VH-VL binders against RNA-binding protein 26 (RBM26). Designs and how they scored, part 21

Target 1, 75 residues: RNA-binding protein 26 (RBM26), of Homo sapiens (Human) (q5t8p6r532to606)
Amino acid sequence: TKLELRKVPPELNNISKLNEHFSRFGTLVNLQVAYNGDPEGALIQFATYEEAKKAISSTEAVLNNRFIKVYWHRE
Key: E = the ipSAE of ESMFold2; O = the ipSAE of OpenDDE; V2 = 0.75 times the mean of E and O plus 0.25 times the DockQ between their complexes.

## First folded at step 13 (VH-VL; framework fv_siltartoxatug)

Design w4 (from q4 with light chain L96F; at its last look DockQ between E and O 0.50; V2 from the best seeds 0.00; counts 0 for: pae E 4.5 > 2)
Fold by ESMFold2, look of step 13:
Structure w4 (fold): chain C 75 residues (1-75), chain A 122 residues (1-122), chain B 107 residues (1-107)
Amino acid sequence: as target 1 above (75 residues)
Amino acid sequence: QVQLQESGAGLVKPSETLSLTCGVAGGSFSGYYWSWIRQPPGKGLEWIGEIYHSGSTNYNPSLKSRVTISVDTSKSQFSLKLSSVTAADTAVYYCARSPFFDYTDTGWFDYWGQGTLVTVSS
Amino acid sequence: DIQMTQSPSILSASVGDRVTITCRASQSIDSWLAWYQQKPGKAPTLVIYDASSLESGVPSRFSGTESGTEFTLTISSLQPDDFATYYCQQYDRYPFTFGQGTKLEIK
């Protein structure tokens, strides 16, 4: 249910901005900025797999920046 | 199969607005980013900006205050306006397509128009 | 902004030669780099994307490699059709930036 973001511009890598984009796909239960010590990284956790799948399958660029990468998080 | 074609006035007076349209034929308009790129005669390439079919834009900061890109998806067209032009804006202007296959597979330009020379002169 | 620096600016070579053109990024761009070929009076055409992936229809004598922030386009045996100007372009982040070009001309 977790998605990992890469290449988020640090000035946009904040809870407010990421919540605005990702809450459209479902309920967020965890949101971490600067994930794993990466100022351009983030972790997004949805309540359900289907919500996470909807988010990663979207054709909408994250924060109007199509170079922000979205991956399934591997523990 | 996909063809892009620039059109618009080839001569523009200083301080006026450069205006170009790119028509897209063949293939889908949706699901791609559409860019304007320019090349002064005998020089390199400069990305101006892009637009998605939703109307979302990204502009080169060096030009952002003077550039507007717009889209008409019903006509499969997108346009460039560059205001307050000077001789430095004389260039061949290209429109180009950039695919968006997924978040990790995007950013190059796979189809280009033939380009149109715009000259800024008194 | 990420600056892309190409070298050499002009490369003179003969048919059959192996040539290399380099492009250096001012910071890490992973593999997010493309190479374009441009002939006089024509638009650029895509040769390589993702640093090393050959675009469909491009001859296999073209190849791309990367090492750190340095990217190389290699033509293993030049053909007459290969004389052109080559540009690299990064697409790691906005704004997209191009190298200044390398003109590959007949010796």
Scores: ipSAE 0.200, ipTM 0.800, lowest interface PAE 4.5, mean pLDDT 90
Fold by OpenDDE, look of step 13:
Structure w4 (fold): chain C 75 residues (1-75), chain A 122 residues (1-122), chain B 107 residues (1-107)
Amino acid sequence: as target 1 above (75 residues)
Amino acid sequence: QVQLQESGAGLVKPSETLSLTCGVAGGSFSGYYWSWIRQPPGKGLEWIGEIYHSGSTNYNPSLKSRVTISVDTSKSQFSLKLSSVTAADTAVYYCARSPFFDYTDTGWFDYWGQGTLVTVSS
Amino acid sequence: DIQMTQSPSILSASVGDRVTITCRASQSIDSWLAWYQQKPGKAPTLVIYDASSLESGVPSRFSGTESGTEFTLTISSLQPDDFATYYCQQYDRYPFTFGQGTKLEIK
């Protein structure tokens, strides 16, 4: 249910912007900016696996930035 | 083979708006990113911004407040407007194409226009 | 922004020489690096993309390598047509940025 973002520009790496984008795919239960000490990183947690899968499978660029990478979070 | 051609006024007065158009011929307009790149005389290259055929844009933050890029898919054209120009905006302006594949990490320019000189002067 | 630093700024060489131009990124850009050739009064032309992929139609004497944040463009045996200014460009993220250029001139 968790996705990791990388290469998020500082001006886009905030709760408001990320919530706006990812809430379209489901219910966010957690959102962390600068995840794991990476200022360009973020952690997005959805309520369900299906929601997270929908988000990571989307062909739409995150916040209109096609260079932002989305990965499954490794436990 | 795809060809790009810039057009527009080569002389612009300070504080006015630079306006250029790039015409694309000999290839598909859809499925590519289209960029504007400039080069001041005797200097290097600066990426201005890009537009996808669908209209999605990305601009260089250094110019974002003054730049507008638009597209007309019916004419296979895209345009550049740069407002409030100064002498620092004097440059050869190029339009260029970037291929786009299933992977998003594309951003090189495989085809360029010949470039058009725009001089900012009173 | 990611800064791309090329070296040398000017390179004098002779036909038949092996030459190498380097470009260093201010941070990791993986392999998202392109090389361009530009002749006076002309637009740049793509030579290499993805650090080491040769663009179609470009002679095989051109090659690109990468090591960390350092990238090289090598011409194995210079031909008269190769004298020009070369630029590297990263496309790891916005904004796209270019190196300052390397002028390859005849010795």
Scores: ipSAE 0.774, ipTM 0.938, lowest interface PAE 0.7, mean pLDDT 95
ESMFold2 (binder alone), look of step 13: mean pLDDT 92; pTM 0.949

Design w5 (from q4 with heavy chain G31N; at its last look DockQ between E and O 0.78; V2 from the best seeds 0.80)
Fold by OpenDDE, look of step 13:
Structure w5 (fold): chain C 75 residues (1-75), chain A 122 residues (1-122), chain B 107 residues (1-107)
Amino acid sequence: as target 1 above (75 residues)
Amino acid sequence: QVQLQESGAGLVKPSETLSLTCGVAGGSFSNYYWSWIRQPPGKGLEWIGEIYHSGSTNYNPSLKSRVTISVDTSKSQFSLKLSSVTAADTAVYYCARSPFFDYTDTGWFDYWGQGTLVTVSS
Amino acid sequence: DIQMTQSPSILSASVGDRVTITCRASQSIDSWLAWYQQKPGKAPTLVIYDASSLESGVPSRFSGTESGTEFTLTISSLQPDDFATYYCQQYDRYPLTFGQGTKLEIK
């Protein structure tokens, strides 16, 4: 249910913008910026696996930035 | 095979607005980013900006204040406007296609227009 | 911005020669690097993407390698059709940037 973002520009790496983008895929239960000490990193947690899958399977760029990388978060 | 073709005035006066259009034929307009790239005579390449079929744009910060890129999906066209031009804006302007299928399959330009020279002169 | 520095700026070689063009990024760009070929009066054409992936239709004598922030384009045996200017381009992040180019000319 968790997605990890990389290469998020600092000006875009905030709760408001990330929430705006990812909330369309489902319910966000957790959102962290600068995840794991990476100022360009973020962690997005959805309520369900299906919601997270929809997000990572989207054909639209995250925050209109096609170079933001999205990965499944590994515990 | 996909083809891109630039069109617009090749001569623009200083302080006026450069306006170009790129027509796309022989391929889908979706799932690609569409860019403008320019090359001053005898010099290298400079990325101007891009637009997605949805209308989302990204611009080179060096030109952001003067650049507007728009798209008309019904005509399979996208356009460039560059305001307040000077002699430094004289260049061959290319439109180009960049695949966007997933987060790791994008960034390069696989198809280009032939380019159109735009000269800024009084 | 990420600066891409190519070397050499001009390379003189003969048909049949093995040549290598280098591109260095000012910071890490992983493998997000493309190479283009441009002939006079023509638009650039894609040669390699993702540092080492050969674009369809491009002769196998072209190859790309990467090591850290250094990238190379190699032509194993130059053909007359290969003399042109080559550019590298990073797509790690905005803005997209190109190297200054390498003119490969006949010796």
Scores: ipSAE 0.861, ipTM 0.956, lowest interface PAE 0.6, mean pLDDT 96
Fold by ESMFold2, look of step 13:
Parts: sequence; C-alpha cells; structure tokens
Structure w5 (fold): chain C 75 residues (1-75), chain A 122 residues (1-122), chain B 107 residues (1-107)
Amino acid sequence: as target 1 above (75 residues)
Amino acid sequence: QVQLQESGAGLVKPSETLSLTCGVAGGSFSNYYWSWIRQPPGKGLEWIGEIYHSGSTNYNPSLKSRVTISVDTSKSQFSLKLSSVTAADTAVYYCARSPFFDYTDTGWFDYWGQGTLVTVSS
Amino acid sequence: DIQMTQSPSILSASVGDRVTITCRASQSIDSWLAWYQQKPGKAPTLVIYDASSLESGVPSRFSGTESGTEFTLTISSLQPDDFATYYCQQYDRYPLTFGQGTKLEIK
C-alpha cells in the first residue's frame, strides 16, 4: 500500500504539497517527507492497495513535474 | 506512424515575436509532452519548453520571460511564441514528442519534426 | 542546471572500427540519459534511452553504458550509415539539457 517518491524538488517536498496531489486517489494513512534521509524523497501510504495502484497508474504528473518518480515501496 | 511538422515565418525582425506551429498527424495526442527545441546553426540543442494536452507548461528558466507555448487539441497542434527576439535567437526550431508512459518512463524524445530555420535579421 | 559534457568533439574513424563517445554529467542523473544521432540537414533520431536501452529499429552494434556520472555510446563495428553527430541528453530534472555533440567523421 506504500509508494516511494524520488526526485521531489526540496521546496515542494512537504506534507501540504504532496497531500494536494495524492489525496485525490484515496485516503492517506501516512506521509513522510525527506524519507530515509533523502531531501528529495517521500513515502506515501494509502489505506488500500487499490488506492495506491490508482495513484501509481496515473497519467497526471506530480505537482506539474513529470520527473518526480513514483515507485512501489520495498524495504 | 506519428509525423510532426513545424510551420511559420522563417524571417523575424529584431524585437518582434517569433511564432511557430507544430502539426501532429497520426498517433495519440494525449499522454505525451510536446516540446520545442532549437539548434543555432552549427551548434548544439537547447530545450525551450513543453506542454501537456491538459495545457500545463514547463519552460527553460533561461527563456521563460519570453516564451509562451500553447496547445489546440481539437486540431492536434501546439505552438511557440518567443517575444523580443535578437540575433541570438536565430536557429533551427524543432518540435518533438516525449512520452509519459508512467512516472518512471518519460523524458526522451521519440519523434521530431524536420525543423524550420528562423533567422532574426533586420 | 545539469551540464552535459561530451568528448571527443570530433572523432575520425574508418568503417569497421569500434568507436566510443563519452558524456559526463555535472551531477548524478541516475540512468536518465538518452543518445541521439543527427545527420546533416536532418532532425535528431533516438538511439538509446535510459542509458542502455536500445530504441526499436536501431542496430545492435549500438550500445550504451554508464559508470557514475560518465556515460558512453559504443558502436562495435562502424558502418557507413553511422557517420553523424551524436548528442546525449539528460532527463533527470528540469531544464532538459543536451551535450554539445560529437561529430563522427570518416577517416
């Protein structure tokens, strides 16, 4: 249910900005910025797999920046 | 097969506005970024900016104050306006397509127009 | 802005030669790099994307590799059709930037 973001410009890597984009796909249960010590990284957790799948399958660029990467999170 | 073609005036006077249109034939217009890229004669390539079918734009900061890119999805066209031109803006101008297949599968240019030379001269 | 520096500027070679063109990024760009071929009077055409993935229809004698911020395009056995100018391009972040080009000439 977790998605990992990379390459988020640091000025946009905050809870408010990321919530603007990702809340459209479902209920966010966790949102961590600067994930794993990376100022350009973030972790997004949805309530369900289907919500996370909808988000990662979107053709809408995160915050109008198509180079912000979205991956399935794997520990 | 996708085809891109630039059109517009090839001669522009200094201080005026350069205006080009790219017509897109074949393939889907949606889910691609549409870019303008220029190449001064005998020199390298410079990305000017891009537009998505939604109308969302991103511009090279070096040109952003002078650039407007627009799209007409009903005609499968997008356009470039570059204001206040000088001799430094003389170049071959290309339109190009960049896929947005998913968040990790985007950024290269898979199709280019043939290019059109725009000369800025009094 | 990420600067892409290519070397050499001009490379002279003969048909059948193995040639290597390099491109260095001013900072890490992961594998977000493409190579283009441009013949005189024509638009660039895509050769390699994601540093090492061959575009459909491109001959297998073309290959791409990376090490850190250094990227290479290799042609294993040069053919007459391969004489052109080659550009690298990064797509790690805005603005998109190109290398200055490497002209591959017949010796």
Scores: ipSAE 0.766, ipTM 0.924, lowest interface PAE 0.8, mean pLDDT 93
ESMFold2 (binder alone), look of step 13: mean pLDDT 92; pTM 0.946

Design w6 (from u3 with heavy chain F101Y; at its last look DockQ between E and O 0.75; V2 from the best seeds 0.81)
Fold by OpenDDE, look of step 13:
Structure w6 (fold): chain C 75 residues (1-75), chain A 122 residues (1-122), chain B 107 residues (1-107)
Amino acid sequence: as target 1 above (75 residues)
Amino acid sequence: QVQLQESGAGLVKPSETLSLTCGVAGGSFSGYYWSWIRQPPGKGLEWIGEIYHSGSTNYNPSLKSRVTISVDTSKSQFSLKLSSVTAADTAVYYCARSPFYSYTDTGWFDYWGQGTLVTVSS
Amino acid sequence: DIQMTQSPSILSASVGDRVTITCRASQSIDSWLAWYQQKPGKAPTLVIYDASSLESGVPSRFSGTESGTEFTLTISSLQPDDFATYYCQQYDRYPLTFGQGTKLEIK
């Protein structure tokens, strides 16, 4: 249910922007910026696996930035 | 095979707006980023900005305040407007295609127009 | 912005020569680097993408390597058709930026 973002520009790496983008795919239960000490990192947690899968399968660039990378977060 | 072709006035007066259009033929317009890139005579290449087929744009910060890129999917074309031009905007202007695969870096340009010279002169 | 610095600016060589053009990024760009060939009066054409992937239709004498923030384009044996100006370009992040170019000319 967790997605990890990388290469998020600092000006876009905030709760408001990320919530606006990812809430379209489902219910966000947790959102962390500067994840793992990376100022360009973020962690997005959805309520369900299906919601997370929908987000990572989207053809739309995250925050209109096609260079933002999205990964499945591994515990 | 996909082909890109620039069109528009080759001469623009200072302070006026440069306007170009790129027509795309022989391939899908959707699923790609479409960019404008310019090259002053005898100099290197500068990325101006891009537009996705859906209309989302990204601009070079150096030109952002003066640049507008638009798209017309019904005509498979996209356009560039550059306002308040000066002699420094004299260049060959290219339109180019960039593949896009979700969450993979694909920011290269695989197809280019032949380019069109735009001269800024009074 | 990420600056791409190419060297040399001008390279004189002969047919059959092995030549290498270098591009250095001002910061890490991973492997997100492309190389283009441009002949006078023509648009650039893609040669290499992802630092070392050869574009379809490009001769195998062209190759790309990477080491940290340094990237190289190598032509193993120059052919007459290879004399042109070459540019590197990063696509790690916006804005997309190019190197200043390397003119490969006949000695």
Scores: ipSAE 0.828, ipTM 0.949, lowest interface PAE 0.6, mean pLDDT 95
Fold by ESMFold2, look of step 13:
Formats: sequence, structure tokens, C-alpha cells
Structure w6 (fold): chain C 75 residues (1-75), chain A 122 residues (1-122), chain B 107 residues (1-107)
Amino acid sequence: as target 1 above (75 residues)
Amino acid sequence: QVQLQESGAGLVKPSETLSLTCGVAGGSFSGYYWSWIRQPPGKGLEWIGEIYHSGSTNYNPSLKSRVTISVDTSKSQFSLKLSSVTAADTAVYYCARSPFYSYTDTGWFDYWGQGTLVTVSS
Amino acid sequence: DIQMTQSPSILSASVGDRVTITCRASQSIDSWLAWYQQKPGKAPTLVIYDASSLESGVPSRFSGTESGTEFTLTISSLQPDDFATYYCQQYDRYPLTFGQGTKLEIK
């Protein structure tokens, strides 16, 4: 249910900006910016796997920046 | 096979606007970023900017005050306007395609037009 | 902006030689790098993407490697068709930037 973002420009790496993109795929239950000490990283958790799958399968660039990377988060 | 073709005036006067169109044939227009890239004679390549089929754009900050890229999906075309040109804008202008297959499969240019020389001269 | 610095600017070589062209990024770009070949009067054509993945239809004598911020294009046995100018390009972040080019010419 967790997605990991990398390469987010630091000036856009905030809860309001990331919610603007990701909330249209489902309900966000956790959103951590500057994840793991990386100012360009973020962690996004949806309520369901299907919502997370829809988000990572999207062809819509995050914040109009196609180089923001979205990965499945692995514990 | 996808084919890209630049067209537009090859001579532009200083202070005027350079205007080019790229026609796209043989493939899907959607799902790709469409870019303009230029090369001054005998020199290297400079990325100008890009447009997605949705109309969303990103521009090279060095040029963004003078650049407009637009798309006409119904004609499978996208265009470049570069305002207030000087001799420094003389170059071969290429249109090029960049895939967006996923958030981790994007950024290279897999198809290029033949290029068109635009000369800025009195 | 990420600056891409290629070396050498000009490389003279003979058919059959093993040649190496390098490209250095001003900061980490992971593997987000492509190589292009350009012949006079023609558009660039993609050779390698993702630092080491060979584009379809490109001969297997071409290969790419990376170490830190240094990227290498190698031609294992140079053929007459390989004399051209080669450019690297990063796609880690905006703006997209190219190296200044390496002209590979016949000795």
C-alpha cells in the first residue's frame, strides 16, 4: 500500500503539493515528506492496495515533473 | 514507424519570432513527450522544451521567457515559437519524441525529425 | 543545471580499433543517461539508454558502462559506419542537458 517517491524538487516536497496529485487515486492514510532524511524523498500510503496500484500505474507526471520517480516501498 | 517532420520559415529577421511546426505520422501521439532541440552550426545540442499531449509544458530556464510550445492533437502536430530572436538563435532545430512508459522509463529521445536550419539575419 | 562534460573532444582512430568515449556528470544522475550518434547533416540517433541498455538495431560492438558520475561508451572493433559525433544526455532532472560532443574521425 506504500509508494516511495524520489527526486522530488525540495521546494515542492510538502504535504499540500503531494496531496494535490495523489489524492485523486484514493484515500491517503500516511504522507511523510523528506522521507528517511532525503529532502527529495517522500513516502505515501493509501488506504488500499488497489488505490496505490492505480497511482503507480498512472501516466500522469507528478507535479508536472516526469522525472519524479515512484516506486513500491519495500520493508 | 513513427516519423517526425519539421516545417517553417528558414530565414527570420532579428527581433521577430521564429515559428516551426512538427508533424507526427505513423504512431500514437498520446503517451509521449514532444520536444524541441536545437544545434547551432558546428556546435552541440540544446534542449528547448517539451509538451505532453495534455498541453502541459516544461521549458529550458535559459529560454523560457521567449519560448512557447503548443500542441494540436487533432492534426498530430506540435509547434515552437521563439520570440525576439538574435543571431545567437541561428541553429538547426529538431523535433523529437521522448517516451513516458512509466515513472522509471522516460527521458531519452527515441525518434528525431530530420532538422531544419533557421538563420537569423538582416 | 547538471553539466555533462565529454572527453576527448576529438578522437582519431582506425578501423578495427577499440575506442572509448567518456562523459562525466557534475552530480549524481543514477543511470539516467543516453548516448547518441550523429553523422554530418543528419539528426542524432539513439545508441544506448539507461547508461547500458542497447537500443534495438544497434550493433553489439557498442556498449555502455558507468562508475559513479562517469559514463563510458565503448566500440569494441571500430567499423567505417561508426565515424560520427557522439553525445551523451542526462535525464535525471530538468533541464535536459547534453555533453558537448566527441567527434570520432578516421586516422
Scores: ipSAE 0.822, ipTM 0.938, lowest interface PAE 0.7, mean pLDDT 94
ESMFold2 (binder alone), look of step 13: mean pLDDT 91; pTM 0.942

## First folded at step 14 (VH-VL; framework fv_siltartoxatug)

Design x1 (from u3 with light chain D50K; at its last look DockQ between E and O 0.87; V2 from the best seeds 0.84)
Fold by ESMFold2, look of step 15:
Structure x1 (fold): chain C 75 residues (1-75), chain A 122 residues (1-122), chain B 107 residues (1-107)
Amino acid sequence: as target 1 above (75 residues)
Amino acid sequence: QVQLQESGAGLVKPSETLSLTCGVAGGSFSGYYWSWIRQPPGKGLEWIGEIYHSGSTNYNPSLKSRVTISVDTSKSQFSLKLSSVTAADTAVYYCARSPFFSYTDTGWFDYWGQGTLVTVSS
Amino acid sequence: DIQMTQSPSILSASVGDRVTITCRASQSIDSWLAWYQQKPGKAPTLVIYKASSLESGVPSRFSGTESGTEFTLTISSLQPDDFATYYCQQYDRYPLTFGQGTKLEIK
């Protein structure tokens, strides 16, 4: 259910901006910016797997930046 | 087989606006980023900017005050306007396609137009 | 901005030679690098993407490798059609940037 973002420009890596993009795909239950001490990283957790799958399969760039990477998170 | 073709005036006076159009044939217009890239004679390549079919743009910060890229999806065309040109803007201008297959599968240019030389001369 | 520095600027070689061209990024770009071939008077054409993935229709004598911030394009047995200028391009982040080019000439 967790997606990991990388390469988020630090000036755009904030809860409000990321919530604006990702809430369109479902209910967010966790949103951490500067994830694991990386100012370019973030963690996005949806309520369901189906919502997370819809988000990572999107053809819409995060924050108008197609180089922001979205991966499935591995613990 | 997708084909890209640049068109527009090849000679532009200093201080005026350079204007080019890229026609796209033989493929889907949606789902791709459409870029302008230029090459001064005998020099390397410079990315100018890009547009998505939605109209969203990203510009090279070095040029962004003078650049406008626009799209007409109904005609499968996108365009470049570069204002206040000088001799330094003389270059071959290419349009190019960049896929967005996924968040980890984007950023290279798989198809290019043949290029058109634009000369800035008084 | 990420600067891409290619070496050498000019490479002279003969048909049949194995040649290598290098490109160094000014910071980490992971594998987000492409290589292009450009012949005089023509547009660039894609050779390699994702540092090592061969574009469809490109001969298997072309290959790409990476180590840290250094990327290498190799042509295992040079053919007459391979004499051209080669550019690397990073797509890790905006703005997209190219190396200054390596001209591969007939010795």
Scores: ipSAE 0.791, ipTM 0.933, lowest interface PAE 0.8, mean pLDDT 93
Fold by OpenDDE, look of step 14:
Structure x1 (fold): chain C 75 residues (1-75), chain A 122 residues (1-122), chain B 107 residues (1-107)
Amino acid sequence: as target 1 above (75 residues)
Amino acid sequence: QVQLQESGAGLVKPSETLSLTCGVAGGSFSGYYWSWIRQPPGKGLEWIGEIYHSGSTNYNPSLKSRVTISVDTSKSQFSLKLSSVTAADTAVYYCARSPFFSYTDTGWFDYWGQGTLVTVSS
Amino acid sequence: DIQMTQSPSILSASVGDRVTITCRASQSIDSWLAWYQQKPGKAPTLVIYKASSLESGVPSRFSGTESGTEFTLTISSLQPDDFATYYCQQYDRYPLTFGQGTKLEIK
């Protein structure tokens, strides 16, 4: 249910913007900016696996930035 | 095979607006980013901006204030407008296609138009 | 912006030579680097993407390597058709940027 973002420009890497983008795919349980000490990193947690899968399968770039990478978070 | 073709006026006066259109044929318009790239005579390449088939745009900050890129999916075309041109905007203008693989590798240009020279002169 | 610095600006070589063109990024770009070939009066054509992946249809004498922020394009044995200007391009982030170019000319 967790997605990890990388290469998020600092000006885009805030709770408001990320919440706005990812809330369209489902219910966000947790959202962390600057994840793992990376100012360009973030962690997005959805309520369900299906919601997270929907998000990572989207054909639209995150926050209109196609260089923002989205990965399944590994525990 | 995918083909891109630039069209528009090759001569523009200073302070006027440069206007070009790129027609895409032989392939899907959807699922790709479409860019404008220019090259002044004898110089290197400069990325101007891009548009996704859905209409989302990104511009080079160096030109952002003067650039507008639009898309017409019904015609498989996208366009460039560059306002307030000066002699520095004289260049060969290319349109190009960039694959997009959903949050993986993306950002190179696999197909290019032949380019069209736009000269800014009074 | 990420600056891409190519070297040399001009490279003179002969048919059959092994040549290497270098591109250095001002910051990490991972492997998001492409190489293009451009002949006079023509549009650039893609040669390599993702630093080392050869574009379909490109001769195997072309290859790309990466080490940190340094990238190289190598032509193992120059053919007459290879004399052109080559450009690197990063696509790690906006804005997309190109190297200054390397003109590969006949010695």
Scores: ipSAE 0.880, ipTM 0.960, lowest interface PAE 0.5, mean pLDDT 96
ESMFold2, look of step 14: ipSAE 0.783; ipTM 0.929
ESMFold2 (binder alone), look of step 14: mean pLDDT 93; pTM 0.955
ESMFold2 (binder alone), look of step 15: mean pLDDT 93; pTM 0.955
OpenDDE, look of step 15: ipSAE 0.879; ipTM 0.960

Design x2 (from q4 with heavy chain D102T; at its last look DockQ between E and O 0.64; V2 from the best seeds 0.76)
Fold by OpenDDE, look of step 14:
Structure x2 (fold): chain C 75 residues (1-75), chain A 122 residues (1-122), chain B 107 residues (1-107)
Amino acid sequence: as target 1 above (75 residues)
Amino acid sequence: QVQLQESGAGLVKPSETLSLTCGVAGGSFSGYYWSWIRQPPGKGLEWIGEIYHSGSTNYNPSLKSRVTISVDTSKSQFSLKLSSVTAADTAVYYCARSPFFTYTDTGWFDYWGQGTLVTVSS
Amino acid sequence: DIQMTQSPSILSASVGDRVTITCRASQSIDSWLAWYQQKPGKAPTLVIYDASSLESGVPSRFSGTESGTEFTLTISSLQPDDFATYYCQQYDRYPLTFGQGTKLEIK
């Protein structure tokens, strides 16, 4: 249910922007900015696996930035 | 084969707005990013901005305040407007295509227009 | 912004020579680097993408390498058609940026 973002520009790497983008795919349970000490990193947690899968399967660029990477978070 | 072609006025007065259009033929317009790139005479290349076929745009911060890129998917065209031009905006303006693959960086330009010279002069 | 610094600015060589053009990024860009060839009065044409992938139709004498933030374009044996200006371009992040260019001219 967790997705990890990389290469998020600092000006876009905030709770408001990320919430706005990812809430379209489902209910966000947790949202962390600057994840793992990376100022360009973030962690997005959805309520369900299906919601997270929907988000990572989207062909739309995250926050209109095609260079932002989305990965399944590994525990 | 995909072909891009720039069109618009080649002469613009200072403080006016530069306006160009790029027509795309011979390939799909959707699924690609479309960019404007300029090159002052005898100088290097500068990326101006891009637009996805859906209308999402990204601009070079150096020009953002003056740049507007739009798209007309029905005509397979996208356009550039650059306001408040000065002599520094004199350049050959290119439109170019950039492939797009999900979660893969594909920011190169595989097809280019022939370019059109826009001269800013009073 | 990511600055791309090319060297040399001008390179004089002869047909048959092996030549190398270098591009250094101001920060890590992974392998997201393209090379273009531009002849006078013409638009740039893609030569290499992803640092080392040869664009379709480009002669095999062209090759690209990467080491950290340093990238090279090599022409193993210069042909008359290869004399042009070459540019590197990063696409790791916005804004997309180009090197200053290297003019490859006949010695």
Scores: ipSAE 0.828, ipTM 0.950, lowest interface PAE 0.6, mean pLDDT 96
Fold by ESMFold2, look of step 14:
Structure x2 (fold): chain C 75 residues (1-75), chain A 122 residues (1-122), chain B 107 residues (1-107)
Amino acid sequence: as target 1 above (75 residues)
Amino acid sequence: QVQLQESGAGLVKPSETLSLTCGVAGGSFSGYYWSWIRQPPGKGLEWIGEIYHSGSTNYNPSLKSRVTISVDTSKSQFSLKLSSVTAADTAVYYCARSPFFTYTDTGWFDYWGQGTLVTVSS
Amino acid sequence: DIQMTQSPSILSASVGDRVTITCRASQSIDSWLAWYQQKPGKAPTLVIYDASSLESGVPSRFSGTESGTEFTLTISSLQPDDFATYYCQQYDRYPLTFGQGTKLEIK
């Protein structure tokens, strides 16, 4: 249910900006910016796996920046 | 097999606007970024900017104030306008395709047009 | 902006030689790097993407490696068709940037 973002420009790495993109795919239950001490990192948690799968399979760039990477988060 | 072809005037006067069109044949317009890249004669490559089929653009900050890229998906075309040109804008101009298959499979240019020389001269 | 610096600018070699071209990024770009070949009067063509992945139809004598911010393109046994100018390109972040090129010439 968790997706990890990398390469988010720090000026865009905030809750409001990331919610703007990811909420279209489902209900966000957690959103952490500057994840794991990385100012370019974030963690996005959806309520369900289906919602997370929809988000990572999207053909829409995050915040109009196609170099923002989206990965499945590994515990 | 995708083919890209640049067209437009090869000679532009200083201070005027350079205008080019790239025609895209074969394959889907969706799922790809469409770029303009230029190369001054005998020199290296400079990325100008890109457009997605949605109309979303990203421009090289060094040129952003002078660049407009647009798309007409019904004609499978995208275009470049570069305003207020000088001799420094003389180059071969390429259009190129970059995939966006996934968030981690994007960024290289897999198909290029043949290129068209645009000379800025009085 | 990420500066990509290639070396050497010109490389002279003979058919059959093993050649290596280097590209250095001004900061970390992970593996987000491509190599292109360009022949005179022609557009660039993709050789390597993701630092080490060979593009379809490119001969296996081409390979790419990376170490930190240094990337290399290697041709294991140079063929006549390989004499060209080679460019690296990073796609870690905007703006997309290219190295200045390495011209590979017949010795």
Scores: ipSAE 0.781, ipTM 0.929, lowest interface PAE 0.8, mean pLDDT 93
ESMFold2 (binder alone), look of step 14: mean pLDDT 91; pTM 0.944

